VH-VL binders against q8ixk2r445to577. Designs and how they scored, part 108

Target 1, 133 residues: q8ixk2r445to577
Amino acid sequence: FFGMLQNKGLTDYCFDYNPPDENQIVGHQVILYLCHGMGQNQFFEYTSQKEIRYNTHQPEGCIAVEAGMDTLIMHLCEETAPENQKFILQEDGSLFHEQSKKCVQAARKESSDSFVPLLRDCTNSDHQKWFFK
Short names: E, the ipSAE of ESMFold2; O, the ipSAE of OpenDDE; V2, 0.75 times the mean of E and O plus 0.25 times the DockQ between their complexes.

## First folded at step 7 (VH-VL)

Design gg13 (framework fv_recaticimab; at its last look DockQ between E and O 0.84; V2 from the best seeds 0.00; counts 0 for: pae E 5.7 > 2)
Fold by OpenDDE, look of step 8:
Structure gg13 (fold): chain C 133 residues (1-133), chain A 119 residues (1-119), chain B 112 residues (1-112)
Amino acid sequence: as target 1 above (133 residues)
Amino acid sequence: QVQLVQSGAEVKKPGASVKVSCKASGYTFTDYFMHWVRQAPGQGLEWMGYIRPDTGYTKYHQNFKDRVTMTRDTSISTAYMELSRLRSDDTAVYYCARYHRGLSWFDPWGQGTTVTVSS
Amino acid sequence: DIVMSQSPSSLSASVGDRVTITCKSSQSLLYTSNQKDYLAWYQQKPGKSPKLLIYWASTRESGVPDRFSGSGSGTDFTLTISSLQPEDFATYYCQQYFSYPTFGQGTKLEIK
């Protein structure tokens, strides 16, 4: 699966990554932004290694969850996907992070009008359902 | 054995186009990216861009984005690089090079294709 | 683009000599998560394609003689040939892939 990763509950919002420096794509937070289908910022791939790749840059970035955090951060993809980069995109649209055993939920960023994907306890909320478009 | 075999030398006039082929063997063509790197006579290595054989997605260096087109034919495990509006400073050896995601090097390289642009 | 600067651009040496080539990057090539430096070294002989010698800054490719070694981390890297052999006279390139790939300008190693 590849393309825009769109949220069902937060209508018209997609995974978005726009690093301030194209030569340093690691370490910044993945956000949600209105789906526009333009450029490289909203193009992702779910791979057979259970990675969510930001695969329009080189080297390829992979979404990871750092220890103790509930945010999604961009790391480099590796030959063998590390445990903190493994997700399960389930048939019902839920995006499950294996290591934390939590689901990715579209949420409002604290004290902001922006939105971000956050790890939360898994529910049946449409804000935890995602699909590629 | 993994190898990349490129097409033969080309001689072109300014303004013309050249299309170089790179046939891969010994591995699954779609599992690796194919990069193109050129080298002008007596000069260093210059990265031109890459193609993802599985999807056809390409990324070109800005120096070439308006003139280069990278394609592939998965049925014959072959990558192509076409450079248009050739000028004399495009004279170089052009290499295809295999890249595996998650790594940081190229291996193997094609044997190179000499492209000479002269009036 | 990440700029790779090699030194020297050329050098002359004799068989048996110890040779050191340096490569500096405009930014760190160290990925902190896996502690690997995204730096490779290549050897190129006239009329031939580049040959991979070292990857991850210090790992020698299979079949590469022990006299070749890579060291360094972050922004400063070194390729060392402990005892030059006749077949080692060539041009050497460093290459980074921490971002879109770039190469050093090369170091031509000539026989004295």
Scores: ipSAE 0.667, ipTM 0.892, lowest interface PAE 0.9, mean pLDDT 94
Fold by ESMFold2-Fast, scan of step 7:
Structure gg13 (fold): chain C 133 residues (1-133), chain A 119 residues (1-119), chain B 112 residues (1-112)
Amino acid sequence: as target 1 above (133 residues)
Amino acid sequence: QVQLVQSGAEVKKPGASVKVSCKASGYTFTDYFMHWVRQAPGQGLEWMGYIRPDTGYTKYHQNFKDRVTMTRDTSISTAYMELSRLRSDDTAVYYCARYHRGLSWFDPWGQGTTVTVSS
Amino acid sequence: DIVMSQSPSSLSASVGDRVTITCKSSQSLLYTSNQKDYLAWYQQKPGKSPKLLIYWASTRESGVPDRFSGSGSGTDFTLTISSLQPEDFATYYCQQYFSYPTFGQGTKLEIK
């Protein structure tokens, strides 16, 4: 499945990845930005390995959460998905990170008006519900 | 057996365009990316770009982005690379090469297509 | 772009010799999350397309003779042929796949 990964609570915001250097995609934080409907930096694929792939780069990027962290960062995709790159997209739209047992939530970045996806305890909030468009 | 078979040699004049084909067999065409790499006489290998056959997404190296177009036809498992506004320094052997999404090296390579640009 | 540099540019050797080719990258190719080096080696014979020899810096492709070995990590890599055979006279290229593909300039292995 492909598309822009949009938040139900922050209705105008989509997953977005725009690294400063297209030759260095690893290690930067995934952000949320106004959905523009053009794909590009907002185009992701959910795979049968439970990965969220960034498809506009070679090698492909895979969203991951490092141990002890709550931010989503871009890693390189691997032949077999490591556990920190696995997310279960549930029927209710929640995006469950298996390794940490937490859900992805749309959140305001500290002291700014920008938004980012973060791992939080799972709740029934619309800020934790996602869908592909 | 996995094979990539390319079209035959071309001789072009400066300013012309050339379109090279690469026909895949022995595997599911849409499961692998197709990259294009060229090699000028006596020189090394230069990456040009790739196409993702299942979606048609393309990415070109900065040096070629204004002159190259990569396409594919999934019904005949064939990828194409068109280079326009040819210059004499575009004389090279052009290769297609298969690239696995989980395995990021080139295997196999097409046999190569020689393109000569001469007035 | 990640720059790949090979040395030597050419090498003369005899059948039975042990030969070593070096490849250096402008930045580390070691991905710390999986401890793999994103480097491959190819062999190209005159008039032929490149053939994959080694991937992940040291893993030999199926069907490649065991006299070929790869070593190194990070920015410094080596391809070794332990006992050169007549069919091994070719040009060898390293390639990084940590980002958009780039190749070394090649090392031509010639008959002495």
Scores: ipSAE 0.599, ipTM 0.852, lowest interface PAE 1.8, mean pLDDT 90
Fold by ESMFold2, look of step 8:
Structure gg13 (fold): chain C 133 residues (1-133), chain A 119 residues (1-119), chain B 112 residues (1-112)
Amino acid sequence: as target 1 above (133 residues)
Amino acid sequence: QVQLVQSGAEVKKPGASVKVSCKASGYTFTDYFMHWVRQAPGQGLEWMGYIRPDTGYTKYHQNFKDRVTMTRDTSISTAYMELSRLRSDDTAVYYCARYHRGLSWFDPWGQGTTVTVSS
Amino acid sequence: DIVMSQSPSSLSASVGDRVTITCKSSQSLLYTSNQKDYLAWYQQKPGKSPKLLIYWASTRESGVPDRFSGSGSGTDFTLTISSLQPEDFATYYCQQYFSYPTFGQGTKLEIK
């Protein structure tokens, strides 16, 4: 799949990545922003290696979760996907992170009107359901 | 046997356009990004941009974005680079180069297309 | 853009000599998560396209002779030719792929 990765429960919000330095995309947090498709910040690819790639950039970025963390941050993709970069997009729309055994949920950033994807215990919430647009 | 074969040399006047082709063989064309790099006489290598052949998405270096267009035809595994409003300092050898996803170095390179812009 | 600086810009050497070419980047090319340096070396002979020699700073591409070796990490990298041969007359480029590609200005190697 390639496109905008949209949340079912948080209507019209998509994965978005806009690093402050185009020459160093590693280590910044993926956010949620109103789906618009402009500027290529919202285009991701789900690969056969179970990666979520930010590939409107070269080299390609891959979404990862570092051990013990719940935030989705950008790493560089590798020839063989590291375990912390593997997500399973389930038939029901759940986005499951293999290493942590948790699901990606749309969440409001604390003390903010902004939204981010975070790992949480898996539930049937529509805030944990995702689809490519 | 992975190969990139480019179109032949071009001689152009200032203000004209040139379109260089790059035909890929020996691999799945849509699995790799195609980059364009040029080299002026006696100078080093200058990255121009790339095209993603599966989607047609392009990204151009700021120095070329108003004058370059990169396209592809997936049915014949061919990428194209067109540079418009040519001037004398566009005289260079233009290369296509395959860019491995996740590894990100250039291998292989096309043989190069010499473009000469003279008054 | 990540600036790549090569040294020297040119040099002359005799067959059998050991030759060292250096490359310095304006920022670290070491990706700490996988401990790899995102640097490649190319050889370009007159009238030909560049040919990949080394990637990941020190890994030789298949078919590249053992006399070519790469070393260094972070911001400082070296290409070494341990016993120069007549066919090694070429220009050598480093290239980073930590971000959008940029190249060193090249080192022209002339065989005496």
Scores: ipSAE 0.093, ipTM 0.699, lowest interface PAE 5.7, mean pLDDT 88
ESMFold2 (binder alone), look of step 8: mean pLDDT 92; pTM 0.924

Design gg14 (framework fv_recaticimab)
Fold by ESMFold2-Fast, scan of step 7:
Structure gg14 (fold): chain C 133 residues (1-133), chain A 119 residues (1-119), chain B 112 residues (1-112)
Amino acid sequence: as target 1 above (133 residues)
Amino acid sequence: QVQLVQSGAEVKKPGASVKVSCKASGYTFTDYFMHWVRQAPGQGLEWMGYINPNTGYTKYHQNFKDRVTMTRDTSISTAYMELSRLRSDDTAVYYCARYHRGLSWFDPWGQGTTVTVSS
Amino acid sequence: DIVMSQSPSSLSASVGDRVTITCKSSQSLLYTSNQKDYLAWYQQKPGKSPKLLIYWASTRESGVPDRFSGSGSGTDFTLTISSLQPEDFATYYCQQYFSYPTFGQGTKLEIK
């Protein structure tokens, strides 16, 4: 799968990665922003290794969750995907993070209308349902 | 040279509809959102909505969603904004504007289409 | 739903003056994760469409003179013209793109 990773509950919002410097693609949080699917910041690839790759820049980035955190951070991809970079996109649209046993949810950040994907206990909420467009 | 060229001025009666066109050139039409923004005489800018020219998906501002329709024709790189049930307070210059490289500001803007609604 | 407030609504200035226009948002426009403020500034001359000046609060658009600068973060933003030129008399608007776009009311810059 390749394209915009869109939320079913926040229907206008997609995974977005817009780092301050495109030559340093690691260490920053993935956000949700209004879906456009144009330019490079909203194009992701779901791989056979269960990675979500940001492959519009070199070197390629892979979304990961650091130990004890609930935020999705961009890391460098590895030859074999580590557990913290594995997400199972399930038939119902849930995006399940294997290492933490939690699901990716579209969430409001700190009393603002900024939205980010966060790990939360898995529910049947449309805010936890994702699809490639 | 990237340009957005809009249709000419319109004069309408209250209750009529108006359809403004915006023809894009100098870039790949389907790679950028097209937004519509209006400006009443002597007033500020008011966002109306957008269309994704690739998919046809639209999002309208709450104030307009019952009366506005945005469409596009990819074969001629043209976006359209139709506003129905016109009232005198719809008198404004209507602009199309491109979402810059799928990011978050408007550049370029069309030259504007003056719509006058009077009895 | 994000309200943008500009001040002043108008100001008179002379060529060579330093001019400051302020823009306030009803909520923060900063994504702390990418350290970007989702704010742009436009110039509109009478009878013309708006022209982009600044994006990401402080990044000057290509071709815009360096006398124009943007600053601020979160809820408080400023557009500065360091040495006003005759062609700068216009109305200036701030615009947020943190959510669906909203504009400030505009600041009209007039000859003194």
Scores: ipSAE 0.040, ipTM 0.683, lowest interface PAE 6.5, mean pLDDT 87

Design gg15 (framework fv_recaticimab)
Fold by ESMFold2-Fast, scan of step 7:
Structure gg15 (fold): chain C 133 residues (1-133), chain A 119 residues (1-119), chain B 112 residues (1-112)
Amino acid sequence: as target 1 above (133 residues)
Amino acid sequence: QVQLVQSGAEVKKPGASVKVSCKASGYTFTDYFMHWVRQAPGQGLEWMGYINPRTGYTKYHQNFKDRVTMTRDTSISTAYMELSRLRSDDTAVYYCARYHRGLSWFDPWGQGTTVTVSS
Amino acid sequence: DIVMSQSPSSLSASVGDRVTITCKSSQSLLYTSNQKDYLAWYQQKPGKSPKLLIYWASTRESGVPDRFSGSGSGTDFTLTISSLQPEDFATYYCQQYFSYPTFGQGTKLEIK
């Protein structure tokens, strides 16, 4: 799978990564933004190794969750994917983070009108359902 | 044997376009990124951009964004680099080079395509 | 862009010599999460494409003779040829892949 990773519950929102400096791609949070359909900063690939890769950097960026956090952060991909970079895209559209046993949910960023993907207890909510477009 | 074979030398006039091909063999074409790097006579290596043959995604260096187009044809395992509005200082050897997406260095390189831009 | 600077720009040496080429980056190429330096070395002979010698600053590519070695970390890197052979006279380039690829200006190794 590759494309824009869109939320079923927040129908117009896609995973989005727009780092302020292309020379320092790591450490910034993945956000949700209105899907623009042009790829670029919203273009991701789900790999057979359970990674969500961002194809705009060399080496490629991989979405990760740092210890004790619930936010998705961009890290550099590694030769052997560490556990914090592994997600299972399930048949029902749930995106399950194996290390934490949590699901990725479209959520409103606290104290903000912005949306972000966050780890939450797994439910059958459409806000936890994702698909590639 | 893993190979990248490029199209032959080209002589162009200023203002023309050139399209260089790079045919891959000996590996799964869609599992590796294809980068383009050029080298002017007596000069060093200059990165131009890449294409992900699996997805079609492209990333171009800022210096080439307004004139370069990279494409691929997965049915014949071939990548293309088209450079438009050619100038005399575009005279260079143009290389395609494979990048392993999980590991980030160039191997192999194509043999190079010499492009000469002269009046 | 990350700027790569090589020293010297040219070097004259004899067969059997130990040769050292230096490469400096404008910012650290060490990714602290995996402790790897995102640096490669290439050899280029006249009329030929570059050939990969070293990646991850110190890992030798399969088939590359063991007289070639890479060392260094962060911003300062070296390529060493321990006993120069006739086929080693070429231009050598370092390349960073911590961001979009950039190359050093090259070091031309000439026969003395």
Scores: ipSAE 0.386, ipTM 0.810, lowest interface PAE 3.4, mean pLDDT 89

Design gg16 (framework fv_recaticimab)
Fold by ESMFold2-Fast, scan of step 7:
Structure gg16 (fold): chain C 133 residues (1-133), chain A 119 residues (1-119), chain B 112 residues (1-112)
Amino acid sequence: as target 1 above (133 residues)
Amino acid sequence: QVQLVQSGAEVKKPGASVKVSCKASGYTFTDYFMHWVRQAPGQGLEWMGYINPKTGYTKYHQNFKDRVTMTRDTSISTAYMELSRLRSDDTAVYYCARYHRGLSWFDPWGQGTTVTVSS
Amino acid sequence: DIVMSQSPSSLSASVGDRVTITCKSSQSLLYTSNQKDYLAWYQQKPGKSPKLLIYWASTRESGVPDRFSGSGSGTDFTLTISSLQPEDFATYYCQQYFSYPTFGQGTKLEIK
């Protein structure tokens, strides 16, 4: 699977990564933004190693969640994917983060009108359902 | 055996375009990114950009963005680099080099294609 | 771009000598999540393509003689050849792969 990773509940929004410095991709939060299919910041690949790769950087970026946190941030991909970079895309569209036992949910950022993907307890909510477009 | 074989030397006039090919063998072509690096006579190595052969996605260094086009043909495991509006300072050896998606160093390198731009 | 600086630009040595080449980056190449330094070393002989010698700053590529060793971390790196052989006279380049690739300017190792 390669494309825009879109939310079923927040229907016009896709995973988006737009770091301030293209030469320093690590450590910034993945956001949700209106799906537009233009440019480079909305295209991700889901791999057989259960990674969500950001293909537009060398080395490639891999979405990760640090221990004890609920935000998705960009890390560098590794030869063997560490546990914090593994997500199971299930048949119902749930994106399950193996290490934390939580699901990725589309959520509003607390102090703004922006949206972000966050880890939450798994539910059957459409805000936790994702698909590649 | 993993190998990258490039097209032969080219001599071009200023303003012309050159297209260099890089044929891969001995591995799954779409599992590795293909980068292009050039080296002017007596100078160091300069990164130009890469292509993801699986998706066709390309990223070019800012210095080449307006003049370079990288493509591939998966049916023949071949990557291409076309540089347009050639200048005398584009005279260099052009290399393709494989980059492993889980690793990040170049191995192997093609043998190089010498491009000479002269009046 | 991450800037890579090598020293010296050239070095004259004799067979059997110990040679050290230095490489410095404008920012740290140590990735704290995996404790790896994203730095490689290449050897290039006249008229030939570069050949990988070392990756992850200190890991020797298969088939590379043990007289070649890499050390350092963060921003300062060294390539050491413990006992020069005739086939080692070449130009050596460091390369960072923490971001889009950049190379040092090269160190030419010449026979004395």
Scores: ipSAE 0.563, ipTM 0.849, lowest interface PAE 2.1, mean pLDDT 90

Design gg17 (framework fv_recaticimab)
Fold by ESMFold2-Fast, scan of step 7:
Structure gg17 (fold): chain C 133 residues (1-133), chain A 119 residues (1-119), chain B 112 residues (1-112)
Amino acid sequence: as target 1 above (133 residues)
Amino acid sequence: QVQLVQSGAEVKKPGASVKVSCKASGYTFTDYFMHWVRQAPGQGLEWMGYINPDSGYTKYHQNFKDRVTMTRDTSISTAYMELSRLRSDDTAVYYCARYHRGLSWFDPWGQGTTVTVSS
Amino acid sequence: DIVMSQSPSSLSASVGDRVTITCKSSQSLLYTSNQKDYLAWYQQKPGKSPKLLIYWASTRESGVPDRFSGSGSGTDFTLTISSLQPEDFATYYCQQYFSYPTFGQGTKLEIK
């Protein structure tokens, strides 16, 4: 799958990565932003190795969750996907982070108009359902 | 077996454009990114940009972004790099080079295309 | 851009000599998540395209003679040729791939 990774519950919002320095993509948080498909910041690939790649950069970025954290951040992709970069896109649209046993949920930052994807206990909420557009 | 074969040498006048081709063989063309790197006479290597042959997505170095266009034709496994509004300091050997998505280094390289810009 | 600096710019040597070329990056090329240095070395002979010698700072490409070795980490890297052969007279380039590719200015290895 290639495309915009859109949330079923927050229907207008897609995974978005727009680092302040386009020459260095490592370490910044993945956000959710209105789906538009412009500027390549919303283009992701889901691979057979269960990676979510940001392939509009060299080297390619891969979404990861660091141990003990609940935020999705950008790491560099590796020859063999490490466990913290593996997400299982399930038939029901759940995006399951295998290492943590948690699901990716669209969430609003308190006291903010900003949205971010976060790891949460798996539920049947539409805010935990994702699809490529 | 894996080869990149580039088009022949070009001589151009200032203000003209040049289009260099790079034909891939021995591997699945759409599985690897194609980068372009140039080298002025007696100088080092300068990265220009890349194309993802599968999607057609391109990224150009800031120094070239207003003059370079990279394209590909998947039916003939060929990548193209067009540089417009040529200046004398664009005289260089232009290389295409394959970039593995998981490996991030250049291998193989095309044989190079010499472009001479003179009045 | 990550700036790559090589030294020396040129070096005269004799067959059988031990040769070292250094490469310095303006920022660390060590990715702490995988403990890899995103640095490659290339050899270029006159009129030829560059040839990959070493990747991940110290891993030798298949078919490259074991007299070639890479070392270093972070910002300082070295390419060593333990016993120079006639076919090794060439220009050598380091390249970082931690970001969009940038190359050192090259080290020309000449016959003494």
Scores: ipSAE 0.388, ipTM 0.818, lowest interface PAE 3.1, mean pLDDT 89

Design gg18 (framework fv_recaticimab)
Fold by ESMFold2-Fast, scan of step 7:
Structure gg18 (fold): chain C 133 residues (1-133), chain A 119 residues (1-119), chain B 112 residues (1-112)
Amino acid sequence: as target 1 above (133 residues)
Amino acid sequence: QVQLVQSGAEVKKPGASVKVSCKASGYTFTDYFMHWVRQAPGQGLEWMGYINPDTGYTKYHQNFKDRVTMTRDTSISTAYMELSRLRSDDTAVYYCARYHRGLSWFDPWGQGTTVTVSS
Amino acid sequence: DIVMSQSPSSLSASVGDRVTITCKSSQSLLYTSNQKDYLAWYQQKPGKSPKLLIYWASTRESGVPDRFSGSGSGTDFTLTISSLQPEDFATYYCQQYYSYPTFGQGTKLEIK
């Protein structure tokens, strides 16, 4: 699978990565933004190694969650995907983070009107259901 | 042993299409990107694009994007590159080359397929 | 795209000579987060596909003789052959993989 990774519950929103400095792609948070249908910063690939890859900027990034955290951040892709970069896209559309045993949920960012994907306990909520467009 | 084996030489008329195959063996086909690079007689190497065999996603260089199509068949570990509306200046040796899933170097390369376009 | 420039375009050298080939990129190939330079060197003999010699600017591929060495960082890179052998007759290419791949125009090494 590849394309824009869209939320079923927060229907107009897609995974989005827009690093402040294109020469320093690592370490910034993945956000949710209105789907624009143009790929670019909203284009991701889901691999058989359970990676969510970002290739709009180089070097290629892979979404990861650091131990004890709930935010999705951009790391460099590895030859062998580390456990913190593995996400299982399940039959029901849930995106299960293998290492933490939690699901990716569309959530409001703290005290703002912005949205971000965060790890949460797995539920049947549409805010935890994702699909490639 | 990891190797890439390409289809044989082709001679085409201007305006025709050519489809080159690249069969992979000795590794998991879907773990590495497959890139296509060409080399005109006496000239340097020119990158054309890649396909991710796992997802089917393709990225083409701007110079080729309206004429090139890259596909793969995972059941036989084979990648394909089709170039349409051929011109005489498309005469070149076409290579497939394996590229690690992240940004990396090319290793191995196929043996090359000579495509000659002449009227 | 990132432009790669090689010099010289060709050179003639004798067996035993020290040969240097230079490669310059239009932007830095050093990724500060991992401190690696995204540059590779290839050897291509007539009628053959390119063969990887060096990656990460200075790491020799397994089986490549130690007379081949790579150096440099950022925008300026060098491939050195410390004592040229008859089998080293070939064209040499640098390639960046910081972005979508681009190659230098090649350096043809003629051996006497």
Scores: ipSAE 0.065, ipTM 0.715, lowest interface PAE 6.2, mean pLDDT 88

Design gg19 (framework fv_recaticimab)
Fold by ESMFold2-Fast, scan of step 7:
Structure gg19 (fold): chain C 133 residues (1-133), chain A 119 residues (1-119), chain B 112 residues (1-112)
Amino acid sequence: as target 1 above (133 residues)
Amino acid sequence: QVQLVQSGAEVKKPGASVKVSCKASGYTFTDYFMHWVRQAPGQGLEWMGYINPDTGYTKYHQNFKDRVTMTRDTSISTAYMELSRLRSDDTAVYYCARYHRGLSWFDPWGQGTTVTVSS
Amino acid sequence: DIVMSQSPSSLSASVGDRVTITCKSSQSLLYTSNQKDYLAWYQQKPGKSPKLLIYWASTRESGVPDRFSGSGSGTDFTLTISSLQPEDFATYYCQQYWSYPTFGQGTKLEIK
């Protein structure tokens, strides 16, 4: 799958990542932003190794979750995908992070108007349902 | 040429509804969000909401949520904003404005539709 | 909602003057991953629609004279007109697009 990774509950919000420059591609948090259809910062690939890859710059980035954290951050992709970079896109649209046994949910960042993808206990909420557009 | 053309001025009584149209041309209508912004006489700009013309999904500001309905007709590249249960303080110029592929700023703007609510 | 505050509310100036308008946001508009500030500036003349002047806080829209410039980052932004022309007397608005759009209350530039 390639494309914009869009939320079913927040229907106009997509995964978004655009690093400061090509040499600073990793370490920043993935956010949700209004889907704009211009690719680049919203263009992701879901791979057979269960990775969500950011291919706009080289080296390629892979979305990861550090142990004990609930935020999605950009890491460098590895030859063999580590467990913290594996997400199972299920038939119902849920995005299951196998290592933590949690699901990716569109969430408001505390009291702000910003939205981010966060790991939460799995529910059947539309805010935990994702699809490629 | 990219252009947004709005319907003409309306005069309504309190309690009535008004439906303003915004016809787009010169670009792919479904590629850009359409937002609605109003401006009361002598006042600033107030965002009302948007519609995604591709999906039909709408988001309204809480101040208008109970009274506004935004729709579109993709066959004629036209967006609509209907405001119900009009009050005298709804007297304003209503603008449609294109949001650059959801990218953030408004360009172009329609010419505006003056809605006057008086008894 | 992200609150946008402009100062001054009005300003009297003469042709040739350097004028500065300030805009403050209640939250940071800087997206650290791309180092962009989600802030635009508009000019509105009486009876007309707003016109885009600047986006990404400092990028001038095509066709906008170079006497207009934007600066600032995070929560504090400035629009500068280096040498005021007669056609510049208008109301100016800042707008954030980090979240659902909100505008400053406007700054009216009046002829002195």
Scores: ipSAE 0.007, ipTM 0.594, lowest interface PAE 10.2, mean pLDDT 85

